# Designs tried in a protein design chat: miniprotein binders against Enhancer of translation termination 1 (ETT1). Part 10

Target 1, 377 residues: Enhancer of translation termination 1 (ETT1), of Yarrowia lipolytica (q6c872)
Amino acid sequence: MAKRPLGLNKANKSKKKKLDSAEKAEKAVAKEISPENDESAEPAPALTLDADEEDDMGQLESLYKNWTSSERDSPRILHGVVHECDSLLQKAKGEGLPARFHEIYAASLLDLAEFADKKKPVKKKKVKSDDVAPETSDMFVDAALERVETGLEQYPEDAGLLFVKSRALKQDIDEKMSAVSKEERKETAKKMISQLNKILEVFKLAQKHASTVTPAQLDVVEELIELSGALESVVKQSDISETTLVACEKFYNEILASEKDENTVKKAHRGVGTCKMIVADSLLDLLDDDDEDNDDTVELAKKNLKAAIEHFQKSETDEDGEFMVTLAETMIQYGNLFETESDDQKKWYGEAVKRLRQAQRLGVGKYDEMILELEDD
Below, E stands for the ipSAE of ESMFold2; O stands for the ipSAE of OpenDDE; V2 stands for 0.75 times the mean of E and O plus 0.25 times the DockQ between their complexes.

## First folded at step 3 (miniprotein)

Design l10 (from L1, 20 letters changed; at its last look DockQ between E and O 0.62; V2 from the best seeds 0.00; counts 0 for: pae E 14.8 > 1.5)
Fold by OpenDDE base, look of step 6:
Structure l10 (fold): chain B 377 residues (1-377), chain A 98 residues (1-98)
Amino acid sequence: as target 1 above (377 residues)
Amino acid sequence: SDERIDELMRKLLRLAFRIMELAYKIQELAKEGDPETVRELMEKIYELLQRLLELAKKIEELSEHGSPEEVEELEQEIERLEDEIQKLEEELEQLSKE
């Protein structure tokens, strides 16, 4: 009896029970954060009940800043942020909270999802009724989406909420793609593509209402591009990567036109470069030995790879060994489109080898075999 | 045939990449060019992208149930899109020389 993979089609009946479970996840997070009686935890200084609403938000901002400024190696601070959010939510009776509250709370739930166990495809073991299903990453993402939607109902043009919504929608794709069977992966990827377009619309709306783009907001776009490329590789359907990539690249180019912050500019150059690289990969995947347009497709791929390299070189840093590898791979791929043993091929392989050797010196991988192969050509 | 639909999908892909390249050229022109001209060219690109997406949807629909006649009509719509892209490429190349 083949164990039917938990296909997305059963999601409709569980939605009504999961809404009650998101309110219960907020309540269960509030309950499991009941410290077991380890005697020695000095009581957190009793927050004076008479703190004004402004002081309550100031505390939440301070806690969240402590999280964002931490090494983020443990969820301990983050549980503190979520607990403070729950406390504020109860105190306010769910009304009168600023947009920033919903943003911090939703963002913190998304960060908690990274520490949570991924939803394993539940083999139908009889879950005894009393086994509290462990909080899975998908539950935190669902809760973050609900929180940010609640904020957007009150503050529909808030850029911070719109960016967090974009992040939450992206992370919901990752959760769905991780939980799907290999057989359903293509069909799920097609559905996730329609969600990428929604993320991008939300992101554009966020950008329109934002006065400045933060590095953290750019990371969401980077992750969108990577996810777009990954989904495209699964779907092998063109139509989707392009609209997302065009709009991401437009977004990055708008940043490059307006921003003066060096890190933001470097990230925007990486983003443009990644878009160009994915475009080149997709063009190369279209090469067919019987196609008369192959030469034009190869030249267009070359042009995109060249542009990718030029953008990546502007974002290059001597300390980022992982990015050195990505740039080297892009240079190799560009070199592969030239005639074998041509001066251009040797040049680009030589530039790739420099970066691979630099990455190795930084402790990022071992490329000795690949370096030898690129030097022997 | 499934093969002819796959070929049309590949053709639409190539056209989409050409439209994207046009978008970038227009965005480069936006640095030095007339803002109104750049806006009009960007509107044309959005229209071409919308048509491309409609054609892509038609290919997807035809892949399930398409008649040979509907596939031939789709080929003609793709050729018309290609001609419009080529015309916009020429217009941009002219604007880049002025």
Scores: ipSAE 0.000, ipTM 0.207, lowest interface PAE 14.6, mean pLDDT 70
Fold by ESMFold2-Fast, scan of step 3:
Structure l10 (fold): chain B 377 residues (1-377), chain A 98 residues (1-98)
Amino acid sequence: as target 1 above (377 residues)
Amino acid sequence: SDERIDELMRKLLRLAFRIMELAYKIQELAKEGDPETVRELMEKIYELLQRLLELAKKIEELSEHGSPEEVEELEQEIERLEDEIQKLEEELEQLSKE
């Protein structure tokens, strides 16, 4: 078995995540040093609505669609959506507003949290968020949760609201983990495990009542898998990640059984592949380098990695260089489990090389050293 | 003894192989089977896989500081897993007949 390093995709994925986070932080800083510009951003966005002025919900939908169809790099559209929601709430006096109104309102408040400053450590009593307009990321998350609960009181089985609730509860965990001292991190993580289990139940309920699921609504599943791993590393409890992984793979398979939207199905295939890859990694962790016979564990890991590759290939496109790296890494991991210089190892290393070269052509990174290593005799 | 731990690991790996064969068979049945039944069967597969991984971790822990009593408890848990796998195999065999 070859001892070639893994983690090519993880390194590249981490860099992209850091770059996205840095860009968000830069925008937040620019906003903070230009208070007058924040005031000028309050007016309705420059984008026009396609609905008639008399169709209030149609106008709100068009305005929100401008946000979801944009690069999501400016909070101006979100402030416009929230302003329109406030106007409709006042006009209706809280009566007769549909579930979709509460969903758009809550989702917009939640998305505004990405542009807001983080809260400062507190040594004194906090005022309730309903007494103060949201200014920090945790206050926006709290406001989103209050809005989604208001909607669910009237529409308890609305899938859209339940999906937003699952996403808001996940962001609540992120805010709480980011706000605690290093010394309190383990204790806080233990409490967040209970909240993670609640999120899994909320998502399960959302999917049960959904007639269709969008790729964006499915995003939280991948985030829950990542979060469970992070929490497990802090508290050193192994069954948390495994329980989350089992639940999340079920969610993806329910999509594959029922959903017709190609983008959602593609995302679900990638999700199942990732779950299979994580199972294989867990199995390989059982191997002792000094053991004479690991054949059965290796065989099971091979089955999981092959299934992962098959699901990844069903979602493969020539334009997604980042995904080419993920697929290549899985193929390398699979190839590593065959005898050195075997036809099977050469086949999977060859398939990985093709994806790495394509990723380089798409500008995702430089993999020349890894390609040479994989082609080594 | 160390031989008991090795035997348990071998048995667990054989059960893992059986679970993988069942998953493959369920995927074939998904082409013409009832979606609800297929979903329930796959849900059962994931439950069995989770228990298998947990048992594998317990074997690793017992290899360092396990008591004979703890090894006996683990043997009983593995036997329960084997019984559930066999029941699922029998259920699939009945379903494949029509």
Scores: ipSAE 0.000, ipTM 0.244, lowest interface PAE 16.4, mean pLDDT 77
Fold by ESMFold2, look of step 6:
Structure l10 (fold): chain B 377 residues (1-377), chain A 98 residues (1-98)
Amino acid sequence: as target 1 above (377 residues)
Amino acid sequence: SDERIDELMRKLLRLAFRIMELAYKIQELAKEGDPETVRELMEKIYELLQRLLELAKKIEELSEHGSPEEVEELEQEIERLEDEIQKLEEELEQLSKE
């Protein structure tokens, strides 16, 4: 025999190819399900205000509470919040405003940016007019950063402003990456990787000045992890991303050690699980079909995937179909590392199928073809 | 050569993932272990990460102008790092048993 027999690694790559094709179909289906219909919210924000007319901040708080308590599927309430903020800013005329004002204003601008991202590009020349200008997602993010910095000049240790700043900085990276050509993407990604740790440090500073942290605030750290993985795949310089990944996992484990809120704890478990998944994927990229010396690499990948599944299971809910898909994908990746048609592989594929069926019952995607592949011997 | 430098970088990446696994185990120990022991172990993790980053920078610099002697010295430093990681892995295994 001239060459060593190919072992588990070759079989796993074959199963990964099937998984990758199914993942592409999943993303396409999920993207097609995104609603484009007009929302049917009727109430004007001014009709729901019950604050004293002489308490301008009370009125602003009530209006913002209407937004945060709503379905948040339309920017109508946010436009009302921003208009009220503009009015209060003009009324103040050189007077200081409280930190909470700046926080609400900046957070509302950031939330508006998400609605601007849903507009489709139109190839027409833009008319330069002072009367009306379209507001784009990046313009809302820039405005939010300016508002946060204005607030931080007066209240440099305010936790709310610091949390909003961390959110805005992360979203600014997303805007910059979406704006560059494919040819410029690698160099832009290198610059953005160098900023990831700085964003995490802003978030940690905000947490230091707060008594607790909310699950929504932790979304920034989860997004840093995924952004780190995406930028690293573009740049192919793994050291900076690996350092950021370790810092994010450490941060989530500190949250798990200190926090008691059930939703915050579940979010931290999802964060650790995501870090473990990215580690395993990076390890599996080191594999070579004919290289037996990577046995401990496969074992490290298996340990990380198993840990990811255990953390994800601690954060599973009956109502989050999107997360059921994430967990199922992780289980498939883990199953791919076992011998083809082994009892262990069938077990983990079976666990994944259960979650995919649950996600379908919740209206999240169509997985019939992938389920048939996973059940096919 | 480029092949030798690429192999060193792959080895460093595997060591980085071993260090991350250690950090996870130390966080599990924090739930039941002595706080002073946990703090000391986390500081060792940070020191190992700093050395790993410094080695990665040296590998990048040597890829342009590295001599065989400098590459050999770097390989020995990486082996010392791996030995320290292994010692910490053994220490944590002992602590995890009781």
Scores: ipSAE 0.000, ipTM 0.237, lowest interface PAE 14.8, mean pLDDT 70
ESMFold2 (binder alone), look of step 6: mean pLDDT 83; pTM 0.816

Design l12 (from L1, 14 letters changed)
Fold by ESMFold2-Fast, scan of step 3:
Structure l12 (fold): chain B 377 residues (1-377), chain A 98 residues (1-98)
Amino acid sequence: as target 1 above (377 residues)
Amino acid sequence: SDERIERLMQKLLELLMRIFRLAKKIEELAKEGDPETVEELAEKIRELAKRLYELAEKIRELSEHGSPEEVEELEQEIERLEDEIQKLEEELEQLSKE
């Protein structure tokens, strides 16, 4: 028997670093598809659309623009962007890359999560091969978080990176919630409240350092409002959405005070309207049947619904049927708070009917029975 | 013309993704199949990747100095590369099917 060539290392290995399986697979594939160059084996940069070192970021921006200007229904462009980011990272050895590089890289990894399969529970029986594991959505979210932290270490006050971190942390909550059983959903949601508070702090920091606003950043605000409401619904705990709504409404109002881009302004108006509507819904949920102390609550609900309608009308377009339904529902809720068959009630029901009829013409749904009930009043 | 260049860049990215998927599929088959056949397919993918790189450099040059004729020639070269990638995809699908 010959002596074994390896020595045993019994040192503590508690901190094992494991490369993401997708990253391992991509690096292995990049080596395999790289053009043969005898023994030199040129790296992945040989596969980029442009190897110009002076315009590396310009090229990356152009590739990413192809994704942001598309229908966003195919992952092929995102894989191309990630491949280009990997090439630039290898070329720069991780040094001298701007905040925008880390932002595009992290955002692309996060967007790829939408196209990946959800993590499946571990079943009895191990796979025969341990080489290539399927890429799951949680792996892309984890990769995005690691990339954004790398960028923030170098650029701690970059608004773009902070907004991507907020979105990635939100998706991390979604991944954890979807991976747990129905019986454990409430307990898991309670644990996610602390992460939501961390997201809100990151979001506030991002807003403080923002010099420009993009539609993608406005989408983050909308997602945070939706997440806070979903968690509140699961845990049956009050106040969770209230803190989120205050922070988000402040962000939208700052945009309305400074921004001139028509589409961004319209999105901000929709955002403020949504915040006002959610506040009104919460106030109305507190009302008991036959409660004589409700007058002040009703007046506050009216004030918030009226503000919501005014903001929604400033963002209204003739082609957005789904939004017309949302506006109509808000108008109906507002009309319901007036005296039966009053001129005010008739006015708001009439305005709602106009939006419902237009939504039907655009093919969004059928509202014939609701329209008849509203017109009878 | 700028629209044609952007369209070519998008098509190049699509072909790059298809080559990436083919390489990944071959890597999976290398663990289960005949090593000699797998190595021949891997070599073919490396040749396609090299041609894709050459086309990528040509697209960059056309962005600065492109004529309509050169753009049309590049479109034809990319279409030929796409056809060759599609044939390789079909070959791998037949091998996977047994």
Scores: ipSAE 0.000, ipTM 0.103, lowest interface PAE 22.9, mean pLDDT 71

Design l14 (from L1, 14 letters changed)
Fold by ESMFold2-Fast, scan of step 3:
Structure l14 (fold): chain B 377 residues (1-377), chain A 98 residues (1-98)
Amino acid sequence: as target 1 above (377 residues)
Amino acid sequence: SDERIDELMKKLFELLRRIRQLAKKIRELAKEGDPETVKELARKIRELAKRLWELARKILELSEHGSPEEVEELEQEIERLEDEIQKLEEELEQLSKE
């Protein structure tokens, strides 16, 4: 093509260079904010904002809702939420921000930890303080804890913030256990056990101040049971899981007594069922050690498994194939405690088969061989 | 590793079938045998069946995300259970000859 005329707007060069440098810096920051800057394969899911443009908190709620209602498989939505939180924090200079702002911000930082790389056990020879943004999972958990504490200073009885605090404290234990050397693992686990009580107290305080509890908030109780078992395995003590299990079952029963949300009630029933299953498994593990009391132990295990099945049945849905497999497995375990080929065993194997067939119909897996072995003859 | 998982599941159900056959033989033995010996054998079969169904659950979990190391551990556990079932079959065969 023909040459174009050179530079018609020869304005003040120092001002233009300063503006160009500012624009370049802003673009570099925008590029660094995206975790997918060097990726060309997968676009982030579309975000929608239904809120009024002048309602800052309404916009933040709408953006966060896009995350909580999504498959939660892309961190881009969370980076968008955090960016909006940073913008609102700068605009407000820390004033006039509600408890919900701190809750969304802390929860989003905590959820980002799942997508971040784990801390590598490396001794740093020299470090300068460079005001580095969180890049590892432990840094995101630490940032979430700082944010929730900032919110709780202003709103000490806010249930939402207390629920996020309990979840962040649990994740902090996970991060510390993941980062510890094999030689220090047992000592670190012993220290983390003492933190389980702190998490339970924070969750109990959250529940006391809550008008309602969501299924997602109740996940902390299930995670505490799992964490107590993992820590017990490392330190080889038998008391930790039992103490945690008793406390967690109590929380689920309190939810069942007070909560009206159908999904939360179903989640609580699943929680009680899981607690009953763990008790039954512990009882059955004792059968080889005490032949004198085996019949009594089996009857107690049957009682706990039957209670587990009843709670699981109250929480089952026609569309949750994965849970139907869990329920079927519990029914098989219960059936195994009856005399081989008895009417009771056949009944519970039959109930298990119904759930396995439905799970298979929903595409969860293939159970044809298992069904054939459970069927009479 | 899907091929190994399928083989594990197949082996598991073969062992469950063997336990069912043992249970039938114990019922026949109960007609003329010592009641305490029959109770002990029934208890052992119930425990083995429980362990096999626990393994079935673990195999299903591995079908989603299992490592080669985890598959190897399950293979070893199934081999141990097969050995225990074999010993029980031999014990029951000796008792039936008496």
Scores: ipSAE 0.000, ipTM 0.375, lowest interface PAE 13.8, mean pLDDT 76

Design l16 (from L1, 22 letters changed)
Fold by ESMFold2-Fast, scan of step 3:
Structure l16 (fold): chain B 377 residues (1-377), chain A 98 residues (1-98)
Amino acid sequence: as target 1 above (377 residues)
Amino acid sequence: SDERIDELMQKLNELLDRIEQLAEKIEELAKEGDPERVELLAQLIEYLAEMLERLAEKIEELSEHGSPEEVEELEQEIEQLEYSIELLEFALRLLSRK
């Protein structure tokens, strides 16, 4: 039996990586133009409610809703939320505040980290800063973690707080990896594997106590998958991504079994598909000319790619060009595992070409060279 | 159909046996003194066992409800569990070739 060489798959991965890098670079440049957290052309948003002290949480919820319903591109609303939280904390002296207060406060501090300047990799004097406002992204993450732990001391099973904790712990890993010197990167990454495992347990606990899960709360799962790959590449350990992918697939499958919200269900299908695709990629990277396990590896990769395609198709939309590229790449990888010019290979390359053309029409990128290559083979 | 549901339950029992065999192999690995790796693999086994338990509950409910579409979805979920088990079995074989 003749099988198609995987050279086409590697060439296509290279092209996709280049396009992703260009997009990320454009976003990074845009962020640098306006990095100041306290820049505001207008005063913080004001709430208009009847003058009842018992409505303090209602006012905070209304202000936070302005952030969650916005494009989340201005830190002005977040500064307003944090200022309101500080006011309520002083008024209550930390007593009688509900879990939702701590959740909003921690989430807002964490979101502000995205707008703050990154800490340079320099030795930091450990100063007790209970009275100092955060200035850098690592300080906002630290403040968010402290706030969420304060909330969890009072409300240890609150799902909202546990979801924020998982996101804050993930951002903490990002901050520590960004701040470390090149020489210390491997040792720091080894320590972060332990924290990654802690995040998986925190998310599992959050999901157990949640009556519903939002698409936004699932965002961290995708980020944990990406993080596991990054840590694996630094430490050269084969188990990190496998452990994380199995755990994340389970989280998504729990959503598929229980959640009614169409957007959350679609996100979970995309998540499972992504897990299966990454597993297949890892398996194919293990192929060796003199290895007896090559046939078993190819069979397992084939099963994972087919499963990925099925989940992606259940979450397919006509407006998401970036997703169409991901689906097309999965279809190309699957097609590559069939005999050259077989009906199965032609079918999956044809489906991939369809998605690539639609992605081009949506302005995601240019795939003319790849399309020609797929049609000529 | 009843026959299809019975086949799925038989498949889940097969997958449970395979998870138990993986747990035994991980216990053997624990004797060789890599506690962090053993802990990660044990976590993987726990996740797979929880997934299997959830699918077993779903098949019990489905035996009363009877939707053909729901049976097809359950078949797909059981195949996903099998894929995850096959991946871990493959990884452990590679580790044993050390």
Scores: ipSAE 0.000, ipTM 0.353, lowest interface PAE 12.5, mean pLDDT 76

